# VH-VL binders against q0aze0, part 33

Target 1, 268 residues: q0aze0
Amino acid sequence: MKIILVNNRFKENTEKKAQEIAGQLSALNVEVIIDNGLDEPYAGTVDFIMVLGGDGTMLRAARRYGQRAIPVLGVNMGTVGFLSNIEINELAEYLPLILREEYSLEARMMLEVAVFQQQSLLTRVFCLNELLLRSNSPRMLSFALEISGQKLEPYRGDGLIVSTTTGSTAYSLSAGGPIADPQLDAFIVTPVASHIINKRPLVVSPEREISLHLLEEREAIIGIDGQIKMDFGAENRVLIKRAPHPLLMVNLKAKPFFTSIDRSLQRQ

## First folded at step 2 (VH-VL)

Design o4b (framework fv_oberotatug)
Fold by ESMFold2-Fast, scan of step 2:
Formats: structure tokens, sequence, C-alpha cells
Structure o4b (fold): chain C 268 residues (1-268), chain A 126 residues (1-126), chain B 107 residues (1-107)
């Protein structure tokens, strides 16, 4: 068996814990690769991915490994979040089940994002939560949104979010988007501070292709999962579609989504 | 029977134009992304470009050597794929294949060319 | 563009031999690699998709493996109908790119 341990290089306690867990797994004849985010993703075959940290670390793991159809387990390190299944102090209890493959899998859709400059592909990335198009200056953007070849009336405002259902509780929620059951497959298209009164969030089929481009020269950026930032200008176009594979999340312990989100929305 | 049949190939002079057609049968053509792939005599395979299904935006992508000269289009009512070739060069001499690239999504989504036509020869010479 | 390099460019083999063909991508393409067979004068035929998935109707003697940048096609027991040219192809980046081909010819 070979496991990848994904951790955050910039948190000293997480790095030490990853090394400790790697030692324990090696003692059980499990091969371990540590991914702290600094190197290229591990290119070899692997049986399981264990993510040590909060939601941010899970988002990074999903971008790096989510398309490989390998079980991914989120292990919380004390940060409250939605993408972890067990706490670090529970790992010893659940490790025998992991090694015996006694768990269920939950599929979470991902986005495939392709950014072009004129006619050439600049980059192709995957993400679990969302793509954000936003102004990088006080000036509002004027941009075109096209859904499966259907050209909508131009948008004017600060930007647009194209989100998965998993991402419905992230930036899309902050911009006024709906809370979606993550077991549903759909794109959620949420305007950011639209100047047009009738621009509403849209929920569209995951089979749709979404494209965006600027109608006027402006300073703008594309953001991926709140972690990657790219300049976006009038010569650029972005294409968004459902990624070929969902993220396969390991379920060892029941976590009722609606109860969890309801509690998180209450101020205590 | 799932089948793709190319037509329209022939001899053309440099700078000329030619339009290839690909007739599809035995599957729901409108649900598929379609590609053109060419092969120069005695050489390997080279991807020319693609057109996505209407549901996926109906957009096109091209390889650099043909960008601006070739146009891919489709007529779903006739189950037919087209390749319009303009400003032809001797380097465009090849057998041109039409092929499926992406079908109706399943539990696993993959991009691969599972159905190929027999090919049509295009010769560009004086 | 992603460069796909196959090794060897040509090989001679006998019926019953185990044949291995390798394919290298100039940058990581995950598992988005397909293998095609082309017999002389014929159109290409899909053998393997997503690095290791055997296409329906393809004999089980064909298998694929690998991930990232290094991929292998194996024919466990070569048959007379297997003398052909084999191509790898990546679909992770646009433009889609093919390897230069590996010709398997009779010894």
Amino acid sequence: as target 1 above (268 residues)
Amino acid sequence: EVQLVESGGGLVKPGGSLRLSCAASGFTFSNYWMSWVRQAPGKGLEWVGRIKSYTDGGTTDYAAPVQGRFTISRDDSKNTLYLQMNSLKTEDTAVYYCTTEFGVPTAKYYYYMDVWGQGTLVTVSS
Amino acid sequence: DVQMTQSPSSLSASVGDRVTITCRASQSISDYLSWYQQRPGKAPNLLIYYASSLQSGVPSRFSGSGSGTDFTLTISTLQPEDFATYYCQQSYYTPLTFGQGTKVEIK
C-alpha cells in the first residue's frame, strides 16, 4: 500500500505531525510520500491520500490529485471546516479501517478551468470550490458570459463566481449565492456586486460549458479556490466545464451537512 | 453500426481551397465532440482541431499550423462534420480522418478517440 | 505544446514474444493518455484509454500502465495481427498531441 500525506509546509506543528504519522505507517509496511506543497505532485501510482489540515489544505490536494480517482481523507488539525471527515486525535482509531478499505466514498464534482490568450492555451487547472473573475481596480468590469453557446446580455459589476455545489458555502455564499447540497452536480453562477438590477445567481447543468471574456480593457484577475491568482485582460478568455473525475472523499464518520452549515451560520 | 465516412478529398494547387465532409451514423452525433486528425504519407498522426457538442458550447480549437486557415463546423440535423481548408500548402498533404473525441458523460469522464473514419486523401501540389 | 516521445521508434519481434513500448510526456499529463494501433493502410484503432483502461473488444494481451510523464504499453504474447504501428496520445492539454509512433515488425 502507498499513501500520500498532504500537509501545509508553513505550519510547523502540521509538518512534525506528518513526519510522525509517516513513521507510524512505515512501521505497518505502508509506503509514504509526504507532499508539503513545495514540489511537483507525486507522479507515481498511489492507493490513498490523507490530507492533514483544514479546508485550504484539502483544496490544494484536490487540485493536485483530485483527477486521479483515488480515495482522499480529510483529517482535521483543529481548524473548523467542511471538508474534513475525522479529527487528528481519532486517526489511530480509524487507521485499521483505512488499511482494510472499510469505508464509503462520496463523489464531489470539480471544475476544469482553461485560460486562453487569444488563440493559445495558457493554463488548465482543476478546482473544488470556484473560479472568481474580479476587478483588480476600483473600476467595474464589463464582461460577456456565454453558457453552452448562448450569449447572455453583458454584465457590469465587480465580477462573477462560477462555483461547484461544494463551493456553494465558500465565496459564492458571501456574494449572495444559494446553499447547495454537495451531493448534487451543478454549476452555480453568482454575480459580484452587479450594476444590472436583474442579474441573479444561476444554477445550471454540470454538462454546460461556461465562457467569460472582458468587453473593455480593464485590470482584472481570475482566482481559483481563493489560492491561485492570475491576471486577466481583454485578450484573455476562460472556459469552465465539469472536470473528468469527481474528488472521491472518504467517509469514515457521518457528518450531516445541513446541520453543520446551520450551526456555522449562527454567531455564538 | 457506428460509422464515420469522410469525403471531399482530392488534388488541389497551393493557395487553393477544399472542403471535407464526414457523415456519421449509428450514434447520437449531436452528443459528441468531433476531431480531425491528419497523417502525411509515411508520417505519424497529427491532431488538426476539434469542435465541441452544442451542449458544451459548440466551440472550436485548432493546432497552430492550421490556425486561421482551417475552419471546423458541424450540422447536427444532417449528422455531418466539416473541415473547410483555405490557403492550402504542400505541407497540408495528408490523409484526413474524422474521429469522435468525447461522448455522453458517464460515471467516468474520459477524452479519447474511439470511432475513426477510413480517411480521405488531400494532395496539395502544382 | 506537450511533446510525446515513444521508445523504441521501431522494433522486430516474433509471434509469442512479450513486447513493451514506452511513451514519455514533456510535462505531467496525469492519466490522460490513450494508445492506438494502426495496421498498414488502415485507420487507427483505440486500444487503451485513461492510461490503463482496456477498450471493449480489445484482446486482454494488451495492457497499459503509468501515470504523470512515463507510460507503457505491453503486449504479453504477440500475435500475427499485432504487427502494426502504435501511437500514444495525450488529451490533458490542448492541442492534443501524439507520439511519433512505434513500428512493430516481424523478425
Scores: ipSAE 0.000, ipTM 0.375, lowest interface PAE 21.3, mean pLDDT 85

Design o4c (framework fv_oberotatug)
Fold by ESMFold2-Fast, scan of step 2:
Structure o4c (fold): chain C 268 residues (1-268), chain A 125 residues (1-125), chain B 107 residues (1-107)
Amino acid sequence: as target 1 above (268 residues)
Amino acid sequence: EVQLVESGGGLVKPGGSLRLSCAASGFTFSNYWMSWVRQAPGKGLEWVGRIKSYTDGGTTDYAAPVQGRFTISRDDSKNTLYLQMNSLKTEDTAVYYCTTDLWSGYKTPYYFDYWGQGTLVTVSS
Amino acid sequence: DVQMTQSPSSLSASVGDRVTITCRASQSISDYLSWYQQRPGKAPNLLIYYASSLQSGVPSRFSGSGSGTDFTLTISTLQPEDFATYYCQQSYYTPLTFGQGTKVEIK
């Protein structure tokens, strides 16, 4: 059995904890690969991915490995999050179930983001939460949104978010988007500070393609899961569609989404 | 309500070491690039260095006067930024400010929208 | 490194005056210039970013202009709380660099 341990190099104790867990797994004849964020993703075949950290670390793991159809377990190291399933102090209790593959999987849709320049593909990335188009200057953007070839009236404002249902509680929520059941597959399209009155969030089929491009020369960026920043200009176009594979999240412990989000919103 | 609180300043002899801390609250610290800026008594502002967010590679950049002597690090689990200062010189005497830099997905790079109150470092014999 | 030169280094003014401070970069920095205010004994505060954008909470009497190498900060009607030192800063090239500062003093 081969397991990737994904950790956050910059969180105190996570690198040491990753080494401790790797030692324990090696003693059980499990081959361990540590991914601390600085190297390219491991290219070989693996059986399981264990993410040690908060939601940010899980988002990174999903971008690197989410398309490989490999079980991914989020292990929380402190700060409460939505993407972890168990706490670090519970790992020893659940490890035998992990090794015997005695768990269920929850499929979470991902976005496929393709950025073009003059009809040439520049890059293709995947993400679990969202793509953000936003101005990189104080000037508002003028941009076109197309949904499956249907051209909407131009947008004028600070930007737009295209989110998965998993991402509904991230940046989309902050911009006024709805809270969505992560068991649903849908794109949530949420405007950011639109200058056009009555631009509302849209919930659309995950089978649709969403296209964005600038209508005026502006400095803009696209952001991926709040973690990747890419320059975006008038010569660029982005195409967003459902990724070929969902992220397969390991479920060892019942985690009630609605009561968890309700408690989080009451506290904040 | 964004707050940055520096600590760890004090009197140290030339050749000595000090570690400064900056405790952050009121924003998602892990998504921000962070910088240190210093100001010698009666002088202007001088950029010391920065650390990128984990998602942008977590790399550091330094101004030439401190390169090789100072190290910037962060602990996102504690929302804390650090400046390790080694081989201190009298020219390093300054108030050291912690500042927010770039938010990885949103802001234009490299302006300092939030500042701490500063911590005084005095290097003298 | 990009050298940032402010002019003047100091000026004397009265409440109600229009104050103009200039900043020149040794090479083109596009619009990646910020202005900061520092009152005596206080930390700096961001006034203007991206050459001409007013920071939230900053009074509208402050404005910025310019691009490339030449930039200007204007205070249209000086108030008592505006007696401070002002700094420009470029963010186009690493290392980030500040101007030497302009002290606005009571006449």
Scores: ipSAE 0.000, ipTM 0.373, lowest interface PAE 19.6, mean pLDDT 85

Design o4d (framework fv_oberotatug)
Fold by ESMFold2-Fast, scan of step 2:
Structure o4d (fold): chain C 268 residues (1-268), chain A 125 residues (1-125), chain B 107 residues (1-107)
Amino acid sequence: as target 1 above (268 residues)
Amino acid sequence: EVQLVESGGGLVKPGGSLRLSCAASGFTFSNYWMSWVRQAPGKGLEWVGRIKSYTDGGTTDYAAPVQGRFTISRDDSKNTLYLQMNSLKTEDTAVYYCTTGSYLVPEAIYYFDYWGQGTLVTVSS
Amino acid sequence: DVQMTQSPSSLSASVGDRVTITCRASQSISDYLSWYQQRPGKAPNLLIYYASSLQSGVPSRFSGSGSGTDFTLTISTLQPEDFATYYCQQSYYTPLTFGQGTKVEIK
């Protein structure tokens, strides 16, 4: 068995803990590849991905490895979150089940985001939560939204979020979007502080393609999962579609989504 | 609506002990991580430590200067946060603030969204 | 521990001015940075979290930017109530650490 151990190098004691776990896995005849986020993603085939950290580390792992159709387990390292399944102090208890492949998988859709400069592809990234288009200055944006070739009336405001159902509880929620069951496949399109009162969040088939471009020269950014930021100008266009593969999340113990989100909504 | 009220501060001699309390109201206290932050007279803010909610493990973390001397605890039935301070030193003289720790789901982005007015602890002979 | 260094330590400004305060982390903290305002004699108040997210109820003249090690707080049009001390704070590493503060004084 070959396992990628994804950790956050920049968190306290994560490198030491990753090495400790790698040693334990090696003693059980498991080959371990450590990914601390600084190097290129491991290019070889693996059987399982174990993410040590919080939701942020899981989002990074999903961007790096989510398209490979490999089981991904979130192991919480003392930060709270909804994308982890077990706590680090529970790992020893569940490790035999992992090695025997005695677990269920939950498929979570991902976005494929392609950013163009004129007609040239600048970058292609995958993400689990959302793409955010936002003004990077006090000036509001004027931008065009097209859904599967259908051009909507122009948007005016601070921006737009295109989210997965998993991302419905992240930035989309803060902007007034609906809470969606992450087992559903859909895009959620949520305006950010729109000056057009009738611009509502849209729930759209994941088979559709969404494109965005600016109608005026403005300072704007594209944000991916709240972790990647890139400049976006009038010469740029972004194309968003369903990623080819969902993230396969490992369930070793029950994590009821609705009771968990209900608790968190009382805090926000 | 949200209120945090600290109490228990006062004058204490070096080597002494004090227990601070923070009474919370206007939110579901048991769901929040709670922190203590202090500020010495005329100085900046310094994080003292935190306690997680019970559902998030109920564990505590401390800054090095107070590790082994201070203990953070909570009583969710009373909506109250505590800071037990032992072996007090003159450099512990500060206004102590009770703060809530919020985070966004699912990113677990942590920040101090509500603060009490503070309680002064003076450690002097 | 991650050291947070603010620049400048103090500045003098007039109502209507644009004010910028910078914060540098000794190592990368991604976007896990918050900004706080402390008016004289008052408790701190959250302005910005996650580097650029404006706290509910905070005026839009406040904005945050940056990622990794370099961060900026901008006040686009300084108001009388903005004369205060401002602190950055990282939450990426334990212990959580604050900058030394930047005092914005009346010119």
Scores: ipSAE 0.000, ipTM 0.394, lowest interface PAE 16.9, mean pLDDT 85

Design o4e (framework fv_oberotatug)
Fold by ESMFold2-Fast, scan of step 2:
Structure o4e (fold): chain C 268 residues (1-268), chain A 126 residues (1-126), chain B 107 residues (1-107)
Amino acid sequence: as target 1 above (268 residues)
Amino acid sequence: EVQLVESGGGLVKPGGSLRLSCAASGFTFSNYWMSWVRQAPGKGLEWVGRIKSYTDGGTTDYAAPVQGRFTISRDDSKNTLYLQMNSLKTEDTAVYYCTTDYYDTSGFLGEAFDIWGQGTLVTVSS
Amino acid sequence: DVQMTQSPSSLSASVGDRVTITCRASQSISDYLSWYQQRPGKAPNLLIYYASSLQSGVPSRFSGSGSGTDFTLTISTLQPEDFATYYCQQSYYTPLTFGQGTKVEIK
């Protein structure tokens, strides 16, 4: 068995903990590849991905490895999050089940984002939470939104979010989007609205194609899962589709999504 | 009004000790990672160290020149950050700033020093 | 430690000029680069975070670009209040490190 161990470089002792876990796995004849974010993603075949950290580390792992149809387990290192399944102090208890492949998988849809410059494909990336189009200056954007070839009235405002249901509790929520059951597959289109423009979030089929382009020359960026950004100008367009493969998240214990989100909203 | 106010600076002899305080107001101090940054007279900025929020483990990191001599701590009930400086050297002479050091789980905002105090001068001389 | 090197160390400019300051990291720091402005006798102010994101309240004449090892701060139309020292800073690796500073002086 070969396992990629993804660690969170911003948490104390995550490097030490990753080394400890790698040692334990090696003693059980498991090959371990450590991904701390400094190098390109591991290109070889692996059987399992273990993510040590919070939601940010899971987003990075999903972007790097999510399209390979490999089981991914989120192991929480102390920060409350939505994408981890077990706590670090529970790992020893669950490790035998992991090694015997005795767990269930939950499929989470991902986005495929293709950015074009004129008629040429510039880049293609995948993400678990969302794509954000936003202004990179105090000036509002004027942009076109098309859903499966249907042209909507032009948008004016600070930007737009195209989110998965997993991403419904991330930036989309902050921008006024709905909380979605992560077991549903859908795109959530949430405007980053100014005081002038009143647009409603849209919930659309994951089989839809969504395209965006600027109607005026402005400084804008495309953000991916809050971790990657790229310049976006009037000569660019972006096409957003359902990714070919969902992220396969490992379930070793039940996590009560609705109770957790309700508790978070009631307190804050 | 969001504000950080440093205090406790002064003149101290080499080998001496000094404790700096940083009083925070106008924001939820307990949610922030906090850093100390210093600037020697006429020189550039130098990061001294940081302390994470309790939720992120409450742990500390230090630059090599101060490791083992300086200790960063916080009292969230008083909205106050501290820097305990021991075994002071003449090269520790600087204006010391406290700053917020924000890191979110999305990574988009990144780590940045968005709020700064006005600084407090520490002079180490014989 | 990641060494941050700014270029130039100082420059002279006139009001209305376009000013460009570069910052080079000794190894890749992704987008975890911030720019600060420090006026004489004052505390530093955050201008740009995450390489290109403009801090709230900062004038739009300031912009940042770059990723990995090479970063740029641009002031499109220099104003009298912009004569100051500018610092880049990486937060990808501990210890956090600053560039040596670039002083923007009146011509």
Scores: ipSAE 0.000, ipTM 0.397, lowest interface PAE 13.5, mean pLDDT 84

Design o4f (framework fv_oberotatug)
Fold by ESMFold2-Fast, scan of step 2:
Structure o4f (fold): chain C 268 residues (1-268), chain A 125 residues (1-125), chain B 107 residues (1-107)
Amino acid sequence: as target 1 above (268 residues)
Amino acid sequence: EVQLVESGGGLVKPGGSLRLSCAASGFTFSNYWMSWVRQAPGKGLEWVGRIKSYTDGGTTDYAAPVQGRFTISRDDSKNTLYLQMNSLKTEDTAVYYCTTVSEYGDFLTSYFDYWGQGTLVTVSS
Amino acid sequence: DVQMTQSPSSLSASVGDRVTITCRASQSISDYLSWYQQRPGKAPNLLIYYASSLQSGVPSRFSGSGSGTDFTLTISTLQPEDFATYYCQQSYYTPLTFGQGTKVEIK
């Protein structure tokens, strides 16, 4: 068995823990590759991906490896999150099940984001939560949203979020979007501080194609899962589609989504 | 034990140049975004700029008062962050702090979790 | 640039008091606000990030709240080591901007 251990590049103790776990796995005849984000994604074939950290580390793992249809397990090492399944102190208990492949998988849709400058493709990335278009200054943006060739009335405001259902509890929630069952496949389109009061969040089919471009020259950025930032000007266009493969998340124990989000919204 | 130690501060005449260094230890420097924050004597904190890790593209962002005059760079082999300051003005007089930059699942969070002791830059004729 | 305004600029308090410091953004910054403490002659240290998340190692008497434009830092039971200057900082817009600071002084 060959496992990738993905760790948090911002956490020195997490990198040390990854090396410790790699040693334990190696003693059980498991080949381990450590991915701390410093190098390009591991290019070889692997059987399993173990993510050591919080939601941010899982988002990075999904971006790097999510399109390979390999089981991904989130192991929490700190603050409560939505993308981890077990805690680090539970890993020893569940390790035999992992090695015997005794677990279920949950498919989570991903976005494919393509950024163009005029007619030239600048970059293509995949993400688990969302694409954010926002102003990089206090000045309001004017921009066009097109859904499967249908041109909506112009938007005026601070920006827009195009989210997966998994991303519904991330930035989209903070911008006033709905909480969505992550087992559903859908795009959630949430305006950020719209000047037009009747611009509502939209829930659209994941088979739809979404495009965005600026109608006036402004300083803007696009953000991917809160981890990649790109400048976005009037010469740019972004195209968003459902990614070819979902992220395959490992379930070793029940993690009830609705009671977890309800508790999170109520606690202080 | 995270440590950041700034050096290179001193007295410079207006129009002059100065290069600050920040020596990092106790963490994996190459994994971190880094920032410079300054504080004029008796005044509040002012963000100068930041540099991303190599993995995140190694790009820089600057506050408007220093854009075009200051350059942030890093040498991951030496665990050192730099601030090259050109065309210095009296308004640039401040203690300059080196900081690590962390995020909370979103690069827009950008908080400064570790700080150096600071190095004083005085621009005076 | 987003202007961050703190109130009050200074306050006098006694050990055991509940202290509240307010920070107002000139435009909505969602939850992208951090709070820092600076003791005299020392570098700042992080207390709270993402409006309400307590930094590891920071005492539970510190708490943050708010979203959009209005934010509050609360010290529930002031201790001798808490006499310091406190700063808010937004990261939603570049450039990142700090408030002017609130000095908490001994009565």
Scores: ipSAE 0.000, ipTM 0.470, lowest interface PAE 11.7, mean pLDDT 86

Design o4g (framework fv_oberotatug)
Fold by ESMFold2-Fast, scan of step 2:
Structure o4g (fold): chain C 268 residues (1-268), chain A 125 residues (1-125), chain B 107 residues (1-107)
Amino acid sequence: as target 1 above (268 residues)
Amino acid sequence: EVQLVESGGGLVKPGGSLRLSCAASGFTFSNYWMSWVRQAPGKGLEWVGRIKSYTDGGTTDYAAPVQGRFTISRDDSKNTLYLQMNSLKTEDTAVYYCTTDHEITMVQGVPFDYWGQGTLVTVSS
Amino acid sequence: DVQMTQSPSSLSASVGDRVTITCRASQSISDYLSWYQQRPGKAPNLLIYYASSLQSGVPSRFSGSGSGTDFTLTISTLQPEDFATYYCQQSYYTPLTFGQGTKVEIK
């Protein structure tokens, strides 16, 4: 059995905990690869991915490994989050179930984001939560949104978010988007500070293709899961579609989504 | 019923100034971006510049040949678009058209749908 | 600036002919391309927007196609009122730019 252990070396004590867990797994004849986020993703075959940290660490793991159809378990290290299934102090209790493959899997859709300059592909990335197009200055953007070949009236404002249902509780929520059941597959298109009165969030089929480009020269940025930032100019276009594979999240214990989000909203 | 009526054209000497007006009726002027397009005698169409709606910040864009010399403005209370032309050159001689650019409340709008009849500006000694 | 090049610059045709005019952009403009007709002494009229959408009131003999950099305007059966100059225009990038025009003349 080979396991990738994903941690964030910049978070206090997570590196030490990762080494401790890796030692414990090795003693049980499990081969462990540690991914601290700085090196290239491990290229070999693996059986399981264990993520130590909060939602941010899970988002990185999803971008690196989510398209490989490998079970991914989120282990919370004390930060409030929605993508972890068990707490770190519960890991020893659940480890025998992990090793015996006694768990269920929940599929979460991902986005495929392709950024072009003219006809040339600059980059292709995957993400679990969202793509954000935003102005990098106080000036509003003027940009075109196209959904499966259908051109909408130009958008004017600070930007736009294209989100998965998993991302509905992340930046899309802050921008006025709906809370979506993560068991549903859909894109949520949420305007950011639109100057047009009627621009509402849209919920569209995950089979749709979404494209964005600027109609005027402006300073803009594309953000991926809040972790990757890229300059975006009038020579660029971005194409967003459903990723080929969903992220397979390990479910070892029931986590009630709706009561969890309800309590979180009351705290905010 | 939509009408755009240009006025203010005429004869001016090089280095002079002129102000063109475009009176709009039959639509909600304040919801539109507006453009000026010119055409020199016997030549093709050339975009001069545009002004956005107040809702979109009221900013302007210009083609390079007129940048710094021409200013586009609007008065939504009078449904009127203006083009202030300074430091005029003989190559500015043209018929000047006002035209609708974008309608801000439409999900899918038609660009440059309405045109005025134009007003002739002649720059000569 | 995006340069718009029309071909041909002029053509001679007879009533009933099929006429094709081509427009090329110096870089990709998606389908943000419009076609205009200008009859002698008159203001331009919008014929086609978003490369292939026919403007209300424009006869069905006019059609547009293309995307990216290459676009075509077709008049399936030329009528006497169609002898005019035709312009393409891109609205994808600022400044907005027109082609040089194609004059359709009587043969």
Scores: ipSAE 0.000, ipTM 0.380, lowest interface PAE 20.5, mean pLDDT 85

Design o4h (framework fv_oberotatug)
Fold by ESMFold2-Fast, scan of step 2:
Structure o4h (fold): chain C 268 residues (1-268), chain A 127 residues (1-127), chain B 107 residues (1-107)
Amino acid sequence: as target 1 above (268 residues)
Amino acid sequence: EVQLVESGGGLVKPGGSLRLSCAASGFTFSNYWMSWVRQAPGKGLEWVGRIKSYTDGGTTDYAAPVQGRFTISRDDSKNTLYLQMNSLKTEDTAVYYCTTEGSYDFLSGYYTGMDVWGQGTLVTVSS
Amino acid sequence: DVQMTQSPSSLSASVGDRVTITCRASQSISDYLSWYQQRPGKAPNLLIYYASSLQSGVPSRFSGSGSGTDFTLTISTLQPEDFATYYCQQSYYTPLTFGQGTKVEIK
């Protein structure tokens, strides 16, 4: 068995913890690759991915490895979040189940984001939560949204979010989007501070293609999962579609989504 | 060990030029956006400009006071960041820092700030 | 450009005090604000990013709060090593801009 341990070497003592876990796994005849985020993703075949950290570390792991259809387990190391399944102090208890492949999988849809200059592909990125188009200056954007070839009336405002259902509790929520069951596949399209009165969040089939481009030369950025920034100008176009593969999240113990989100919202 | 080391500062007359270098070690430099930040004697911090990673297009952005006079570049094969300063003015006198500013694969939760800084190098522009 | 204004520009405090520094943006920057500490003769050190996220290795006595235009940095129990200048910085708009700094001096 070959496992990737994903961590962030700059957070707490996670590098030392990753080394300790790698030693334990090696003693059980498991080959371990440590990914601390600084190098290129491991290119070889692996059987399992263990993410040590919070939701942010899981988002990075999903971008790097989510399209490979490999089971991914979130192991929380402090900050409470929605994407971890077990706590670090529970790992020893669940490790035998991991090694025997005695767990269920939850499929979470991902976005494929392609940024073009004219017809030339500049970059392609996968993400678990959302793409954000936003002004990079005090001026409002004027931009076009097209859904599966259907051209909507122009948008004027600070930007737009295209989110997965998993991302419904992230930036889309802050911008006024709905809370969505993560087991549903859908795009959630949420405008950011729209100047046009009748622009509302949309819930759209995941089989649709979404295209965005600026109608006026403005400084704008594309944000991915709150972690990657890319410049976006009037010569650029972005195409968003459902990624070919969902992220396969390991479920070792029950983590009830609705009870968790309800509790978080009531805390204010 | 993650480290940035600046060099190339010194005394120059108004209208002159200097090139600063920043040597990176202990991390995959090519994955990082890099910034230059300066601090005039006894004054606050001022962002000079940035260069993005190759994966994010390798483009540059500059603050208005240096636009057209300064050029930021990088050599990923040498893990080195550069700041070419031309047409120097007395108001460019400052300690210049190189700093990390995120990367394509590094972020673990939202945009991080400038988390790694060099020690700084002094540039004095005087007649 | 987005103007970042810190208050106060300087303050005097004693070890053990609670210190609060505020930062105001001239327009909304959402949560894209970082706080830095700079000791005399040293490079700045990141304390807080994304308004309230504590940087790894930074003591828990430091905390950040706020969103939009108004932000605060709090040091709950000032220690001798905390006498330094503190800067806020927005990363929402290019160019990136810093506040003018707040110097925390020993009484």
Scores: ipSAE 0.000, ipTM 0.402, lowest interface PAE 15.1, mean pLDDT 85

